Miniprotein binders against Mucin-6 (MUC6). Designs and how they scored, part 2

Target 1, 185 residues: Mucin-6 (MUC6), of Homo sapiens (Human) (q6w4x9r395to579)
Amino acid sequence: GHCSLEGGSFVTTFDARPYRFHGTCTYILLQSPQLPEDGALMAVYDKSGVSHSETSLVAVVYLSRQDKIVISQDEVVTNNGEAKWLPYKTRNITVFRQTSTHLQMATSFGLELVVQLRPIFQAYVTVGPQFRGQTRGLCGNFNGDTTDDFTTSMGIAEGTASLFVDSWRAGNCPAALERETDPCS

## First folded at step 19 (miniprotein; from t2 with Q65E E69Q)

Design t3
Fold by OpenDDE base, fold request of step 33:
Structure t3 (fold): chain B 185 residues (1-185), chain A 83 residues (1-83)
Amino acid sequence: as target 1 above (185 residues)
Amino acid sequence: SPEEIKTLKELIRKVRELLNEAKRLLKEGDPEALEKAEELLEKALEIAWELLWEGDPELFREAFELMFQIARLIWKIERLQRE
């Protein structure tokens, strides 16, 4: 399954459902029992301009009992609260520079993350087949059905992205705004 | 250290206390109560995040669950306030 966070406000779920939202919060991107140590992947969005529609992804966060990793445009911060030189290696996770503009987080448990740093901060999440039907968050449920991707944290299917996204927030933030636009525009 | 763990447990207790009080206020359901509940939850959320980042791995799951629960309740309150 491939989930993408692109263009600052566009998301494509594991089931290939595209949607757009504007929010300035931390959201659960991926949670699954297949992630070890109670792991979760989160996305941090912030304002990129003065208007409500000017929002962008600013960081990706992986949190577990063993690992705490924040990937932002400027730095990689780990559980020690310090910026780390790359490559950064733990037992099951390696963060390294893939290209001049891309970082990669490789894992031993079927999760891969590629982060484009410039010119737009974007993230690409790949999970193995073992994650099928066992994911939740902004990346959806990876069950091959796009119609139920907007299942909230409470298990309710929503028709709009706004409520769906808001249900997965991990912080106090304004309500997410929905904008129906072509991802290619 | 044992002292550090104790402190962390105290923080968890504080989070739960705030959460419980917020839930009580939510049951009252009036605008003032909702506002107060939200304030409490915001404080609780801050502490929960602190626990997630700086806490002991053994407390991570609990802190995470609390954080998410709190965030969800804040969301719920906001929705109620808009209706």
Scores: ipSAE 0.693, ipTM 0.860, lowest interface PAE 0.7, mean pLDDT 91
Fold by OpenDDE base, fold request of step 33:
Structure t3 (fold): chain B 185 residues (1-185), chain A 83 residues (1-83)
Amino acid sequence: as target 1 above (185 residues)
Amino acid sequence: SPEEIKTLKELIRKVRELLNEAKRLLKEGDPEALEKAEELLEKALEIAWELLWEGDPELFREAFELMFQIARLIWKIERLQRE
């Protein structure tokens, strides 16, 4: 499964459903029992301009019992609050520079993350087949059905992206907005 | 240390207490109760996040579950307030 966070406000789920939103919060991107150590992948969005529609991805966070890895738009990588030089390796995770503009987080448990740093901070999540039907969050449920991707954290299908996204907030943040037209997003 | 773990467990207990009180207020369902519930949940969420980032790995799962439950309830309250 491939999930992408592109263009500052666009998301494509594992089931290839595209949607967009404007939010300034931390969201659960991927949670699955297939992630070891109770792991979860999160996306941090923030205001990038003066208007509410000017929002963008600013960091990706992988949280588990053992690791708290943050990859930020300023190319700083931290684990457990400490800055790390690349390549950085833990027991089952390696973070390294893939290209001049791309960082990669490789794992031994079927999760791959590629982060594009410039010109727009973007993220690409790949999971193995063992994750099929066992994922939840902004990247969807990876079951081959696009119609149920907007299943909320409560297990209820929503009709709008904003309500769906809001259900996966991990912090106390403003409600997300659903806007289709903004060149700055 | 054992003392640190004890302190962290106490924080977990506090989060649960706040959560339970918020749930009670949600059952009342009036605007004032909902507002108070949200305030309690915000406090609980702050503590839960602290536990997630700074706490002991052995408490991570519990802290995460609490964080998620709290966040969902906040979302629920917001939705109820819009209806």
Scores: ipSAE 0.643, ipTM 0.847, lowest interface PAE 0.8, mean pLDDT 92
Fold by OpenDDE base, look of step 23:
Structure t3 (fold): chain B 185 residues (1-185), chain A 83 residues (1-83)
Amino acid sequence: as target 1 above (185 residues)
Amino acid sequence: SPEEIKTLKELIRKVRELLNEAKRLLKEGDPEALEKAEELLEKALEIAWELLWEGDPELFREAFELMFQIARLIWKIERLQRE
């Protein structure tokens, strides 16, 4: 399954459902029992301009009992809050520079993350077939059905992206908005 | 250390207390109660996140679950306030 966070406010689920939202919060991107150590992947969005529709992805966070990794445009921060030189390697995770503009987080448990740093901060999540039907969050449930991708954290299907996204927020933040295309997103 | 774990567990207890009080206030349902509930939840959320980052690995799952529950309740309050 491939999930993408692009253009500042666009998401394509593992089931290839595209949607857009404008939010400035931390959201659960991927949670699955297939992630070891109670792991979860989160996406951090922030304001990129003065308009409410000017929002963008600013960081990706992987958290588990063993690993805490924050990938932002300028640095990779780990458990102790310190920026690390790349490549950074733990038992099951390696973060390294793939290209001049791309970082990659490789894992031994079927999760791959590619982050484009510039010109636009974007993220691409790949999970193995073992994750089918066992994922939740903004990337959806990876069951081959796009119609139920907007399943909330409470297991209820929502009809709008904003309500869906809001159900997966992990911080104290304003409600997500569904707004039409903004040049900055 | 055992002492450190004890302290962290105390923080978890505090989070749960805040959460429970917030839930109680939510049942009251008046505007003042909702506002107070939100304040408590915000505080609880802050502590929960601290536990996620700084806590013992054995407490991570519990802290994560609490964080998520709190965030959902804040969302619920916001929805109620818009109605």
Scores: ipSAE 0.691, ipTM 0.861, lowest interface PAE 0.7, mean pLDDT 91
Fold by OpenDDE base, last read:
Structure t3 (fold): chain B 185 residues (1-185), chain A 83 residues (1-83)
Amino acid sequence: as target 1 above (185 residues)
Amino acid sequence: SPEEIKTLKELIRKVRELLNEAKRLLKEGDPEALEKAEELLEKALEIAWELLWEGDPELFREAFELMFQIARLIWKIERLQRE
């Protein structure tokens, strides 16, 4: 399964459903029992301009019982608050520079993350086949059905992206705004 | 043992050998064969993981792809064991 966060506000789920939202919170991208140590992948969005439509991805976070790995738009990588030099490895995670503009997080448990640093901060999530039907968050449920991707954290299917996205907030933040799909904005 | 392997290419070869043997055992399909296959795959996964940060981009990608193949087979075994 492939999930992408592009254009500042565009998301494509593991089941290839595209949608757009504007929010300024930390959201759960991927949660699964297949992630060890209660792991979860999260996306941090912030305001990039003066209007409500000017929001962008500013960091990606992998959080588990052992690690808090943050990849930020300024190319700083931290674990548990400490800056780390690349390549950096833990027991089951490696973060390294793939190209001059791309960082990669590789794992031993079937999760791959590629972060594009320039010209736009974007993220690409890949999971192995063992994750099929066992994922939740903004990247969807990876079950081959696009119609149920907007399933909330409470297990309820929503018809709008804004309500779906709001259910996956990791903190107390303002409500997300739904916009027409435009991966370039 | 894996510790005796001196080159990265030899490690990749070992992973492939373990994977092939596991596939053979899967064709047999009996409970003992499945158990042995899983053990081989776990060993293969350990070796492949150790190769991810050794510095060669081509070998890294190969090891990473092998990891996914291994994971898929482990998943298949788990499903078969539940039937």
Scores: ipSAE 0.011, ipTM 0.229, lowest interface PAE 9.4, mean pLDDT 88
Fold by ESMFold2, last read:
Structure t3 (fold): chain B 185 residues (1-185), chain A 83 residues (1-83)
Amino acid sequence: as target 1 above (185 residues)
Amino acid sequence: SPEEIKTLKELIRKVRELLNEAKRLLKEGDPEALEKAEELLEKALEIAWELLWEGDPELFREAFELMFQIARLIWKIERLQRE
């Protein structure tokens, strides 16, 4: 299963449903029983241009009981807040420079993350077939049915991306919109 | 250490106290109560994220659940303030 987070806050779910949203928050991207130690993958979005409607991915975060990893454009940071030289390795996770512009987080539990650092920050999430039907978050539920991919954290299928995305917020943030207007204008 | 875990559990209890007080204020529903509730939830959220990032593995699941519940309540307050 493949989920992508591409420029301008475009997302394609594990079931190949594309959507876009405008939000400046940390969101739960992927949560699943297949991730060890209560693991979760999160995406951090921030404003990226002169328009308040322009938002983009600025970091990807992996959290579990044992692992705290932040990947951003300039650094990889772990538990103690210190930038780490790559490759960075734990028992089941390795983060390394794949190319001059891409980092990869490889795992032993069927999750792979590739992060493009330049020209724009993008992320590509790959999960093995054992995750089928067992995912939740911005990448959808991976059940082969796009009609319920916008299932909120409360278990309600929504028709709009913004309501779906807001339900997966993991921070104190403005509400996500499919199309934002600047309230200060 | 056991003493560090005891201190972290005290922080979780503080998060729960802030959360419970914010829930009471949400039921009152007037603008001043909603503003206070959001202030308490923001403080609770900071503590919950600190527990997630620096805390003990034993407490991770509880801290995560609290963080997520708090984030949803903040969103609910934003909705109520808009109508």
Scores: ipSAE 0.643, ipTM 0.822, lowest interface PAE 1.3, mean pLDDT 82
Fold by ESMFold2, fold request of step 33:
Structure t3 (fold): chain B 185 residues (1-185), chain A 83 residues (1-83)
Amino acid sequence: as target 1 above (185 residues)
Amino acid sequence: SPEEIKTLKELIRKVRELLNEAKRLLKEGDPEALEKAEELLEKALEIAWELLWEGDPELFREAFELMFQIARLIWKIERLQRE
């Protein structure tokens, strides 16, 4: 399964449903019982310009009981609040510089994260087939059906990206605004 | 360490106290109560995140569950204020 976070706050879910949102929060990208030690993957978005629609990804965070890993635009990897030299390795996780512009977090539990640091900070999440039907968050539920990819943290399928995204907030942030333009309005 | 865990449990208790007070205000539902509830939840959220980063693995699941519950209540209040 593949989920991407690309410039201008564009997301493509594990079921290939594209959407865009405008927010400056930390959001749950992926929760799953397949992630060990109560693991979760999160995305941090911040303002990148002068309007509310100018937001961009600034960090990706992996948290579990054992691991605290942040990959940010400053190319700093933090574990327990510490900057680390790469490659950084735990029993189940290896973070290394794939190329001059890309970092990779590889794991033994079927999660892979590739972060493009430049020219634009972007992230690409890959999960193995064992995650099928067992994911929640901004990357969707990975059930092969795009009609319920906007399932909120309360288990309710929504028709709009804004309500769906807001339900996955994991930090204090302004509510996502309606799009500045709406072709259907 | 046991002493560190005891101190962290005191912080969890504080988060729960703020959360419970905010829930009471949410039931009142008037604009002033909602504003205060959100303020208390924002404070609770900061403490919960600190527990996630600086805490102990034994307390991680509880801290995460509190963090997410608080974030959902903040979202609910903000949605009500947009009605």
Scores: ipSAE 0.618, ipTM 0.816, lowest interface PAE 1.4, mean pLDDT 82
Fold by ESMFold2, look of step 23:
Structure t3 (fold): chain B 185 residues (1-185), chain A 83 residues (1-83)
Amino acid sequence: as target 1 above (185 residues)
Amino acid sequence: SPEEIKTLKELIRKVRELLNEAKRLLKEGDPEALEKAEELLEKALEIAWELLWEGDPELFREAFELMFQIARLIWKIERLQRE
């Protein structure tokens, strides 16, 4: 399954459903029992350019009991707050420079993340078939049915991307941005 | 160490106390109660997030669940105040 986070806050889910949103928070991108150590992938969005309503991806975070890996648009990779020289390896995760403009996080548990650093910060998430029907978050539920890809964190299918995305807010947004109400898609 | 884990568990209890008080205020639903609930939830969220980043792996799942629950409640309060 493939999920992409592109340009002006455009997302394409594991079931190929595209949507756009405007938000300035950290969101659950992917959570699944298939991720070890209670792992979750998160996406951080912030205001972009000169428009107050436009937002873009600024970081991707892999969070688990063992790892707190941050890949940010300033091209620094950290784990547990410490900057890491690439290639960086743990027991089941390797982060390396794929090309001059792309970083890759490869894992032994079926998750692959490719981050385009330039010209625009974008992310591409790939999960193996064991994840089918067992994902939740902005990348959807990976069940082959696009009609329920907008399933909120409460398990309710919504008709609009904005309500869906807002339900997946996680983490501490800056005080001025904790009450983000900008429209999505 | 065991002493650090006991201290971290006390912080989790504090988060749960703040969360429970905020839920009570949420049920009242008047504008003043909602503002107070949001303030308590923001304090709770800061503690929960610190536990996620600096805490012990044994407490990660509980801290994560609390963080996510609190973040969603803050958003819901903000939506209620705009309806």
Scores: ipSAE 0.595, ipTM 0.792, lowest interface PAE 1.4, mean pLDDT 82

